# VH-VL binders against Uncharacterized protein B0228.1, part 20

Target 1, 207 residues: Uncharacterized protein B0228.1, of Caenorhabditis elegans (q09220)
Amino acid sequence: AVVTPSIENHKMENASVTISKVPISHRPRGFTAGSDSKKLAVQRFKLLISDFLSDAQLSKSIDVAAVGMHKGKSMDDILDDVYTRLRRTLSTKQISELAKAQKGLVEDLDEKSAKLVKARVKRMIVYSFDPAAEQIHKYATRPSMAFALIAETINERFVGSVKDLIRDVLTPKEYDIFRKHYHPHIFKLDNIGNNTEAVRTTTHETF
Short names: E, the ipSAE of ESMFold2; O, the ipSAE of ESMFold2 at other seeds; V2, 0.75 times the mean of E and O plus 0.25 times the DockQ between their complexes.

## First folded at step 8 (VH-VL; framework fv_utomilumab)

Design e6 (from d4 with heavy chain H98R, light chain S51D; at its last look DockQ between E and O 0.43; V2 from the best seeds 0.73)
Fold by ESMFold2, look of step 8:
Structure e6 (fold): chain C 207 residues (1-207), chain A 120 residues (1-120), chain B 108 residues (1-108)
Amino acid sequence: as target 1 above (207 residues)
Amino acid sequence: EVQLVQSGAEVKKPGESLRISCKGSGYSFTSYWISWVRQMPGKGLEWMGKIYPSDSYTNYSPSFQGQVTISADKSISTAYLQWSSLKASDTAMYYCARTEYDFWSGYDYWGQGTLVTVSS
Amino acid sequence: SYELTQPPSVSVSPGQTASITCSGDKLGDEYAHWYQQKPGQSPVLVIYQDDERPSGIPERFSGSNSGNTATLTISGTQAMDEADYYCQAWDSSSEYVVFGGGTKLTVL
């Protein structure tokens, strides 16, 4: 397998990136009284983004992210911090499922193209969340206020916009193949509650 | 370098008021929570409450809500624990401790403790 | 709000491995921390964030948190490790700090 030495600094070629398309909260107020902001952030992440991780894995990952955001770290650094801790807790089944998705992506594309697809997806996530992380740093006076701000950021409109950017950064073929191997178990790529103009998927190769 | 220095031991009578202090030095005082922890003679650690000096937000254990007041003066990097009317059952060691992220970092520095003795 | 339950005491011989548990309803969702307290002294952080060791804490101290049980492990236990040990975590619903009841480690 071919690996790129510095994939974190890889420029996103052939992609339209627009930070301003993501609706980011500017002046978040305190979270709803009597609620558990971290639990809400976990619930929203599972509903809108991915239920691949357990509640415990997500709860601890959100802690790491909240610390990084409060400190003003870049989203690249935050994701690295989260992965460093999270990787030690992945089950054999989770590791196998990630490996299967990667292998499928490589088989249906080539190794170089698969790596570029994943890099572009990561780039869109970083671009979309960097401004939100900066605003969380600005507004979260107390450390635990970051949880309420994270929960408010993870909403249907914002996450939907990120999913749209991921679709836009890939060719139709690349997107279909990425979706085939990662959606919905590893990443939810469809919007929750698709309306009457919903994108249809097929469960068979013919009809 | 980092220190939490508490006020000295106190001997009081029931019904008297008392304020004890915890002065932080060697770090950014307003960036850290200060918790107060009670340890009754021969017993374990009991969390009483905490304050975030930057905005004076306080959060009390239900066991201590209304029994003590936690405050801070960030201009002199000092947190306080205060009783309006001491009881004999308040006889204990009281610690202050700091943490940067209450959900994550743990209490890395503790004061030396303030022994409060309340007796007739 | 939840309680953290520790055994009241643990006894080991010098050189043996001591294991102190801390159990709580939601502990698996939170980072666990451990403090050592010797008679007449302030508590000292010995493990934080489940398994991290502060500078100056011997490598024989280690920690884990799985299945709502955190465990402090002291390998090659020495007489100087004789102390009370407390676990501590956070409750996200109340933002309370939660301490376990403590475990007296005796090195015989």
Scores: ipSAE 0.827, ipTM 0.918, lowest interface PAE 0.7, mean pLDDT 87
Fold by ESMFold2 at other seeds, look of step 8:
Structure e6 (fold): chain C 207 residues (1-207), chain A 120 residues (1-120), chain B 108 residues (1-108)
Amino acid sequence: as target 1 above (207 residues)
Amino acid sequence: EVQLVQSGAEVKKPGESLRISCKGSGYSFTSYWISWVRQMPGKGLEWMGKIYPSDSYTNYSPSFQGQVTISADKSISTAYLQWSSLKASDTAMYYCARTEYDFWSGYDYWGQGTLVTVSS
Amino acid sequence: SYELTQPPSVSVSPGQTASITCSGDKLGDEYAHWYQQKPGQSPVLVIYQDDERPSGIPERFSGSNSGNTATLTISGTQAMDEADYYCQAWDSSSEYVVFGGGTKLTVL
């Protein structure tokens, strides 16, 4: 039913979304709920991407990412930094669940194909987030400003576009098998609801 | 190589103004937060506030908001802590310290401290 | 903003292991740092980012942060380790820097 775009002609740059201007914190006089940009980024990640990780794991991972983005590191390097620190904190239950998903992927595909599927998924994540990371590097004068920019980047439209690219870079069979073992517990691969056009209306502000 | 050098000890009377300084050298001054920390005699460390010299953004502890002014002159890599009217209760050691990422990196270099004594 | 609570004092015999705790609401969501302060001296960073040791800090110093409690551990404690120790973290809601009340480590 849905036409799959050609991989060799499809790029994330056609689906770009400008980063909205965020309020710059100044003198604290009390913050209202929803003014904590790091907490918002954690909440949006759990809602749109994955609730596999705890709030603590996400909060510390977002710190590592914010540092990397502020320094202008590539998204590949940022993901490696996050993984290096995060993996030391995984519970035995989390490790077991990741192992089960990997085992299922290998059983339904061969080991070489499973590895290539995961590599393609990672490549689409890197491709999609590299431009946002570059914008954060350019515009986050103070390091903690990165949290608001990260929270704004993690929105329904942008995350949905990344999920569409992941679907497009895999064959239908590869995607169905990946989804079977990773969705929704490890990665949320479905978009929230069916009202995509209702979410399209936003204000675009340059920071 | 990296140094934070503070201005010398001060002996003042209540009601007098004072500005103490913290000069950074050996690093990119505008890329690091500077925090001011008070330590009253025999007491612990109290965070007073911080400044990001690149844009002069300041953030004060509620206990010190309106009591002091934190500023910086990035052309000479110097941060300042200022009182418009000192009180005897301001008698303390005052440290400056730097951190690159306030949410992540910790305070890796501290000034030597400035002892402020306020007595009538 | 949250408070970081440390015991006021800890005593150990030389060669024993000292543990200094630092507890606070949501401390597990943040990186904890530790500073040593000897009389008449500026604080010195001894552990950062929960468990990292700066260059020049002996391997007997280690750290952890779990369940909203950060712990500084000194194995094989020596007389030179006698000092005040402070934990420190960040509060994302206010962007405040938060210090614990300090712990006097006595080695006897």
Scores: ipSAE 0.834, ipTM 0.921, lowest interface PAE 0.7, mean pLDDT 87
ESMFold2 (binder alone), look of step 8: mean pLDDT 93; pTM 0.956

## First folded at step 9 (VH-VL; framework fv_utomilumab)

Design f1 (from c5 with heavy chain Y57D H98R; at its last look DockQ between E and O 0.58; V2 from the best seeds 0.00; counts 0 for: pae O 2.1 > 2)
Fold by ESMFold2 at other seeds, look of step 9:
Structure f1 (fold): chain C 207 residues (1-207), chain A 120 residues (1-120), chain B 108 residues (1-108)
Amino acid sequence: as target 1 above (207 residues)
Amino acid sequence: EVQLVQSGAEVKKPGESLRISCKGSGYSFTSYWISWVRQMPGKGLEWMGKIYPSDSDTNYSPSFQGQVTISADKSISTAYLQWSSLKASDTAMYYCARTEYDFLTGYDYWGQGTLVTVSS
Amino acid sequence: SYELTQPPSVSVSPGQTASITCSGDKLGDEYAHWYQQKPGQSPVLVIYQDSERPSGIPERFSGSNSGNTATLTISGTQAMDEADYYCQAWDSSSEYVVFGGGTKLTVL
């Protein structure tokens, strides 16, 4: 049978995320004539998602996300748009791996707790990316410029902060179980090395 | 109703200049790329270049770089394709077409075409 | 450079399934789009984003893109489907638009 991953959205009240502000600019900082900004954006997302998605799947997902960010859609809506298209392209192996991770999470936590853990992880991703999406909406003059802005905003330090936030909003037990079933094959949950300037994320009223 | 209406057919001699137009209506003109596409008699579609009218960003196919000028006047929702000196080999049908996101959405509306005939 | 290769022609009997391919070494990273062009007419978008149909396009038109080959499929092919078909994609490194060479579909 084909298994479609289920993601539940949980509202987080009074959450906040602190990231470095980008000064007002008419041109993306990292954009260069002749560079492939989309390729760079793909590499930046691999810092979080690993090679679970093929290059084609990730490239096309970033296309959908770039449109949503350029249009100023909420990150919740952007992720829904990406998932709707991506699920049509998942291989049987990918579907099985997601189902196995979900089953393991449920076995180790129970169904209700597993859903809450996944919802908290998704919520942290949404809140981490919302300010970046807002900046992309404000500064992308034309649609393809969004790739350069995505690559500049979603840097190694930013991704490290997202990983730290995921750890901080779960109990140690919940985090160890989530990591056991999702890391490293589906998500890269370790920081990627010697980044001593990682942005520290502050949460308020986080579940 | 979305429409792209092109200027009428042209009969010209080699060496003459020409500007043809593509007027968009029924949509936000500045939010869509306009591409120009050549089709020589009996041949396929050849992308010539595109313009994003909001900021006038213009990209040309290597085959047409320096051969034509693409421009837009967003105040009248019109894109242009221009030759400074026509050649007989410029005889073709020329289409304009729009796309919202060049990396994603495809060309959903096309103009009716402008036939350009260049002969002595 | 990024090029899209199509067979010059495809022939099919009425009611049969027609399959038109479009190949490019970067195509698997990009969305493919398909246009139908009948004699004396402008091209018409029939498939976009690999497999989506614009409103007004019959359900017999479908598309896919995998392994750097995009395929336009017309099931239950009708005489009115006789046309030239072009694939098109975007090259992320240059931001160029790329069209395939076109395929003439004949319905005998």
Scores: ipSAE 0.536, ipTM 0.803, lowest interface PAE 2.1, mean pLDDT 84
Fold by ESMFold2, look of step 9:
Structure f1 (fold): chain C 207 residues (1-207), chain A 120 residues (1-120), chain B 108 residues (1-108)
Amino acid sequence: as target 1 above (207 residues)
Amino acid sequence: EVQLVQSGAEVKKPGESLRISCKGSGYSFTSYWISWVRQMPGKGLEWMGKIYPSDSDTNYSPSFQGQVTISADKSISTAYLQWSSLKASDTAMYYCARTEYDFLTGYDYWGQGTLVTVSS
Amino acid sequence: SYELTQPPSVSVSPGQTASITCSGDKLGDEYAHWYQQKPGQSPVLVIYQDSERPSGIPERFSGSNSGNTATLTISGTQAMDEADYYCQAWDSSSEYVVFGGGTKLTVL
C-alpha cells in the first residue's frame, strides 16, 4: 500500500526558502534487492550518505535499526539505540575527525548556532525517515524483511530529496559552513549525478 | 517461566515416519524464531532449520532441505520436526531453541532434547 | 553460507585464562554468540552480541569480535568450566544460522 504521511513543518530560524514536504507517497517497488539485502543497504548507505563508518560498523548498526523498525519505534529512538552501540566502537581516528568537524563548525558559527544547525539536520532526517520506518513496521512480517525495505528506501531519489530539505532548512551561510566541515567524508551532501568528490575519493577508499 | 518442552525419546526402524514436538510456554510464542539443531553421538551442533511461527516462514540448512519438514501450530504454541522416512543415520539428539531476532540475539532458551534412535 | 572454524580443543590449568577462537570470512559483519554444553545437557548461552553476558553467567566469561575472529575468554578458569563451547552467527546472504564445530575445553 501507498503511504502519504503528513509532515508538519515549523518555520526555521534564519530560513529564507520554502520548505517542501518530502515525497514519501509510494511503497517501495518490491523486494528485488537480491539475496543479501543487508549488504546492499550497507553499500547504498556508503555510496549515497556516508562512508565514514566501516562495513562492520554499518552492518551492525543496520541490525539495531531493523529491530527498532520492526518493533515500531520512532526514528528518534532508533537513532539513539544505534548511537549507543556505535559510539563504543569508534576508533581514535574517527573520534578525532568528528571532534575536528565539530570544532570547525563552532569556530565558524558559534556554539549555540552549531548546535542548532546539527539539530535541524537531525530533525529533517527524522521527519523524512519516520514514515518509512512506520511502513517497515507495518509490512515486515519478520524482522529480517526490514533489510530489503531499508535498502530500497536508501535510493538516489529519496536521499536526494532529504539532502534538498537539509539545504532548505539552513541559511546559505549555515549550509556552506556545515558542508565545509562535514562533506564529503562524514556526510555526503551532493547528489550522485554531480558528485565529483565521490568519484575522486573512490580511487583511495575501500567500498 | 520461559520453557521449551520437547516430546519424549523415540526408537524407530528405518523407513518409518516420525514427528517430534517443541512446546513453548511463558512467552509470546509467535514473536520468536524456533530453530531445530541436530547433535549426532559425540559430534557438534548442526543447525537444521528455523521457523517464524507468526507467518510460518521457514529456512532450511542446505544439508537438511528435503530431508525434514519444520512446521508450527501457533494456536498451541508448538513447533514440529518431521521425517517421512527415517534412516539409521538420523540417530541423534534433536534440540529446539528460540531467538527473538535471528541476526542479533542468541538462542537464550533450549529444549531438553529428544533422542531419536533408528536401528534395524 | 560460510563456515565458522574453532580449534578442536584447548587445555588450561585451573586459574589460568582460556581463550577459544572462532573465525569466519564474514564474521566481523555479524554478531557472534557463544554456548557452553556439558555432557548430557542442553547448550547454555554464555555470551551474546560479541561481548554481552546473560544474567547468571559469571564475570570471568567475556567475549570480543575483531578482524573476523570472535574470541571467548574465561579468566580464572575453574574445573566446572570444562565443557564443549560453540560459537554461532547469522549469514545475511542466506539468513542461515551457522554454528562453529565446537571446542573441548579441558581444565587440568
Scores: ipSAE 0.619, ipTM 0.834, lowest interface PAE 1.7, mean pLDDT 86
ESMFold2 (binder alone), look of step 9: mean pLDDT 94; pTM 0.959

Design f2 (from c5 with heavy chain Y57T; at its last look DockQ between E and O 0.60; V2 from the best seeds 0.70)
Fold by ESMFold2, look of step 9:
Structure f2 (fold): chain C 207 residues (1-207), chain A 120 residues (1-120), chain B 108 residues (1-108)
Amino acid sequence: as target 1 above (207 residues)
Amino acid sequence: EVQLVQSGAEVKKPGESLRISCKGSGYSFTSYWISWVRQMPGKGLEWMGKIYPSDSTTNYSPSFQGQVTISADKSISTAYLQWSSLKASDTAMYYCAHTEYDFLTGYDYWGQGTLVTVSS
Amino acid sequence: SYELTQPPSVSVSPGQTASITCSGDKLGDEYAHWYQQKPGQSPVLVIYQDSERPSGIPERFSGSNSGNTATLTISGTQAMDEADYYCQAWDSSSEYVVFGGGTKLTVL
């Protein structure tokens, strides 16, 4: 395993954008009998990813991500590693749903704009996770400690911040179109406030 | 070249102590889990426990907790399996094996085995 | 707590396809690995991460993991494939390593 230079690249990218407010500077308390940090991490990811991925697909994706984070790989490389393995397990229904979402995005935006929207969303996901990946690399002395650190990082506050950044990195029109085709069956993009605001809008009231 | 080289065969009597060894070379010893696996004559593989040499964290199968001690000496890249008092039922082949990520990578390389025979 | 179940034996004629199963609770959530062991030898990894082959393992060896059952498949089975085969997984709740009971493959 290589410790550097992936850490150096992560820090430089992270210096431009930092959104995480969850401290992971302390040593994990360790493993206790009957706890399952990976199961908790799976539950935490479901706050952002709907039931689109099965528990098995998500559990195995988290394994790949945990290895990449422990080794200090960039989040771009980690996501590529995860997708490379995950795509071999996608069902016909999952493939169809992704194709439908992509076609809808292109129909409503055009091909070039759809690619840019997806690239910006991916960039925000990368930047959201980079600080946590750096902390996991620094502090997970054993590979499986990464699961507890991932679960601590992916709390409701963090997920809410990621959802807010996805909304904020896109124009209102781009966000509405992205949400129309990906929410809720691929990504859970709404916060409680968004749902309340939508109800008020449909009753012809404003903020 | 990755190697796990185990200590030689042992013939012992019940009640005697024993420590067998597994020396790793050709890889980063402290970054790999080392597991010990028992195979009784004519039987299957039984996981006994593992150690992560970087911080000496050990995890034992319930069947072997309190029956053996697993340890490592990082300075000489060696893991150990130890009994304080052997029983005839400890007669078996003992393997060490390593893996970088126990939840992902499988046990890539195995030692040659150490035959332990315990009889009066 | 965590157990992997394999059939004790499988028999196949040369050239036929052999399938060895490994079943367990939670196995669908974990990567399965497979080891071949010939008499007097150490185990050898033949499939890892459900379906990947290490360098040097013939492509007639393949694997899958679906719905709590992992399967090792040997197509065009040869006499040299006669061996014991073990599946292995990881239990996330305990971090234990778990081996199946083993399957003796006989090539008649």
Scores: ipSAE 0.710, ipTM 0.874, lowest interface PAE 1.3, mean pLDDT 85
Fold by ESMFold2 at other seeds, look of step 9:
Structure f2 (fold): chain C 207 residues (1-207), chain A 120 residues (1-120), chain B 108 residues (1-108)
Amino acid sequence: as target 1 above (207 residues)
Amino acid sequence: EVQLVQSGAEVKKPGESLRISCKGSGYSFTSYWISWVRQMPGKGLEWMGKIYPSDSTTNYSPSFQGQVTISADKSISTAYLQWSSLKASDTAMYYCAHTEYDFLTGYDYWGQGTLVTVSS
Amino acid sequence: SYELTQPPSVSVSPGQTASITCSGDKLGDEYAHWYQQKPGQSPVLVIYQDSERPSGIPERFSGSNSGNTATLTISGTQAMDEADYYCQAWDSSSEYVVFGGGTKLTVL
């Protein structure tokens, strides 16, 4: 699940084109005892999405997300629940780095555009993960089964598709500025192996 | 008004069978894990195992696997702990406790305990 | 799976602050919960999710979990706080429930 905090949500302006749903890669049949699906979800999140948060922060955020998904909460509500808990655990350094990214985005775009860019990015993340959350609600008869489904959702192809959608809903200028201030430290926006900067910074995390 | 009410104290001999019960009320019985916890006289809490009544999934502590059977009858909102052949070493207090989300929430309600005494 | 280690006993004078520790290799990745058990009684949840207090638990009870050590803190300790205290966590690899060995708090 997405653990990047939201400062403020904004509704997207009306669009005439329906955004396509991103399907879950596959649904595993059953779960086995002794498998550590939560640790796998943490590992995959760090490799594909972000290593900004510690293992402890991610593990506990995934716990909160798993409960929300099992209960059938919307992805918006799940992200709010996660952020409410997570914000109390952020270090001064993490808070400062989030503030720096926001300030840079505002300086390069202006205040209104920066808010809209962040709202559109969050909306794409929500809509991409809402179907997975719905599947987890439907099929996880016990809460801990959600961990395996979360781990399976966080895969290279699905995460790559979400990154492509984020790029598609922003103008090239908006995307370049957003990437400049958030990538790769806060979250990884390049697909693995497609950018020499990303390769130099994050190559070890793909293995 | 959540309650977990356990069956009464038992005095048994080695080799006898026994089933003790834990009846839940005031909540959605099938949506909560029920754990059984042993406390030997003067000792700490030992987790024995748990059941999710909705689908009867059980997990046993390695120390208790094969030693007891945990089951539930969701039609009467009751979980059970069962021995086919008691030993003197089974003398202890046995608690049931429940939690909605075993990885997130604590065991917020406990039964009153069932004292089992196994003596020659 | 991992073990949770607690000191067997802690002594404190009335009005002082008591601290009870619970250590485990993977504990920092899981939520820790704390139970109070008085003689002849069932355990009672006093702290959950590392630091949250259930309704009806006095404000003098607080908790933390850092560096694979969870700590239950009782400020302004009262004679009624004399009890056994257990930490508990969940092991994600086995899905087992793990209790600490317990700590007897004595208020002298």
Scores: ipSAE 0.761, ipTM 0.894, lowest interface PAE 1.1, mean pLDDT 86
ESMFold2 (binder alone), look of step 9: mean pLDDT 91; pTM 0.933

Design f3 (from c5 with light chain Y96A; at its last look DockQ between E and O 0.51; V2 from the best seeds 0.74)
Fold by ESMFold2, look of step 10:
Structure f3 (fold): chain C 207 residues (1-207), chain A 120 residues (1-120), chain B 108 residues (1-108)
Amino acid sequence: as target 1 above (207 residues)
Amino acid sequence: EVQLVQSGAEVKKPGESLRISCKGSGYSFTSYWISWVRQMPGKGLEWMGKIYPSDSYTNYSPSFQGQVTISADKSISTAYLQWSSLKASDTAMYYCAHTEYDFLTGYDYWGQGTLVTVSS
Amino acid sequence: SYELTQPPSVSVSPGQTASITCSGDKLGDEYAHWYQQKPGQSPVLVIYQDSERPSGIPERFSGSNSGNTATLTISGTQAMDEADYYCQAWDSSSEAVVFGGGTKLTVL
């Protein structure tokens, strides 16, 4: 069946398929917090997803997300809670960069299409992370156990599959335009292996 | 109406055991951390350790590890701080306080304090 | 696994703005909370999550947290604000609660 204009129907179908392949959905773990699972979650988020936010912004956003997941909130509500707090802390430079990306997206598509592209990307993120949030709610007896589960979820395989879903939910033209304006500064769309020189280079900090 | 009520003041001799209590009411006791905080006369607040009553997980400050035992009885919504053998240096005010999310929320309710005096 | 350092005392004139600092390695990565303690009383939460006021705390109390330093600010300081003030944060490496050493605020 041809993908309909309803972004929710398309994402539901793709999210269901991707969810069934996430390792965490069938691999329960004991809830002994590592020595610093939150710092690990921050570092993996920066490496694989985005380094647009500062360490402080990320650390506190992950705190808010962990609470929402522990309480069993939907990923939509969790992202709204995170954004509500995060927007108060954005620098004028960060605000300007987001505005520039949005303007470029609108100019290369149109306002209605740009809005739909961003909504589809958000829907894929929501449905990809819903199973991890459910696992955290089910298994995290103590709130801080959420950090270990979040860090486990943010791995190359899983994040790579989310990036594949984002590509799949957009036409090639939409994806290329979204990538042009958001990648890599705001949202990393290439898998870590696409930048093999950075991975293979021996340095004081090994990735 | 949230309340933390601690047991009364204690006067003890060195070498004696002691258990003081902190009874919580007006909230879901098992879903909140309880911390114990020492304040020696004229000194600041010192975190001793905490317990999550749902699963009895405890975490102690290194300064107090092995010196005290923190426990809870969920059936009566009560947390405890216990010494097996008191020293004169244990003379202090002891507070309990609670928080829902230890990495996010502050300690919004405190007990009234329990004064422990250890002297010969 | 880190210490929170506060000045031992701060003195201000009535009506002036008091500023109490709390410094710790990467403290800005954690939420900071502030407690007021008057002689013979339990501590009272006056600022949580860096800058939020609990119900019943006057608007003259405000807070910030950036980099290595959290700051409690009291504008229009009154004699009744004279107290000890403690900052507190969470240590993600040990999951421990960390209190600062305390600051005695004197209103002269």
Scores: ipSAE 0.803, ipTM 0.906, lowest interface PAE 0.9, mean pLDDT 87
Fold by ESMFold2 at other seeds, look of step 10:
Structure f3 (fold): chain C 207 residues (1-207), chain A 120 residues (1-120), chain B 108 residues (1-108)
Amino acid sequence: as target 1 above (207 residues)
Amino acid sequence: EVQLVQSGAEVKKPGESLRISCKGSGYSFTSYWISWVRQMPGKGLEWMGKIYPSDSYTNYSPSFQGQVTISADKSISTAYLQWSSLKASDTAMYYCAHTEYDFLTGYDYWGQGTLVTVSS
Amino acid sequence: SYELTQPPSVSVSPGQTASITCSGDKLGDEYAHWYQQKPGQSPVLVIYQDSERPSGIPERFSGSNSGNTATLTISGTQAMDEADYYCQAWDSSSEAVVFGGGTKLTVL
């Protein structure tokens, strides 16, 4: 019983996400990013990632991700590229907090189950972002246009769907334990507000 | 071998037009930004603007907006910097340089420079 | 309008460590790159992405970028390192390329 959102446009519909009709050059009039597409993209990722990463770490990670998406790299390779650079900048406190979360996950599950839980979460992140990465590769005519496309596709609704998929791929017990050790300090796993919870979608049947 | 080869030195009078060139070879010309950089005698590097040849998108420094035109002919892997009316203050060395990703990578290769002298 | 400020000059004796700074508001949020320019020559990239060395650049060149300041460090400085050094970053608000004013390194 899958509900597939339908958007009035002529682009190919992604399995998880549909690209909005809103023009890429049209930006919301607002208070957070102004006309800066990269700053907006950074703010979008903060909906999923708490302030565990510094602004500098996140900003540079998004640069690396944008390049990978523009080049058409797989999300697995993009995440590897991001981590390779990011790990060299992690503070002792950040490393300790990640180790504490991992230790807690292992203690509450077991080493084998903890490894599988993390693998499934990673798989859902990859699955959710693959359609967006394909659109960015296809339509970014120059590298920096990737930021505007990221900001358009990674909105509050998209982030909410990622959080829902993470919950759905785990058993209730696995999810509660994962959340206990990673939320909210490392990841924001709860839905944020009424807009993300009140989304009405139009069911579309295509054959 | 990656190369950016610029056109030769120019001696001009104020009010004259000029177009100088930067020909790229040994790489995928349309996948790299080309920036133009001015260096006045004894001074530092000043970014003038850039072009992405694949879609011809240009972006200019505010100091140079309306002063110069940047263009490219991707069929011959060449970028151009053009003045419609030179001033004596345009006397400088002009470099082209390329980078694959303007927000991530550095300018890997630079042309040899084109000296432009504008005097009456 | 984003500006990168460098000291106009830095002097060191041979064998000492030279440190050249580049300051800009939230510069640590962007990758910084460094160029060496010797008289009569085109600039040469010596550090990119804050701390990476291109092939052929000696290990005595290193870089960092944190907060408002990127730093180029040359350990065991040699006479051949005497040159002008420029930092460069990207301004996301205008998508512009920004160069620092340059630093003349002298090796006495």
Scores: ipSAE 0.835, ipTM 0.921, lowest interface PAE 0.7, mean pLDDT 86
ESMFold2, look of step 9: ipSAE 0.743; ipTM 0.883
ESMFold2 (binder alone), look of step 9: mean pLDDT 92; pTM 0.942
ESMFold2 at other seeds, look of step 9: ipSAE 0.811; ipTM 0.907
ESMFold2 (binder alone), look of step 10: mean pLDDT 91; pTM 0.939

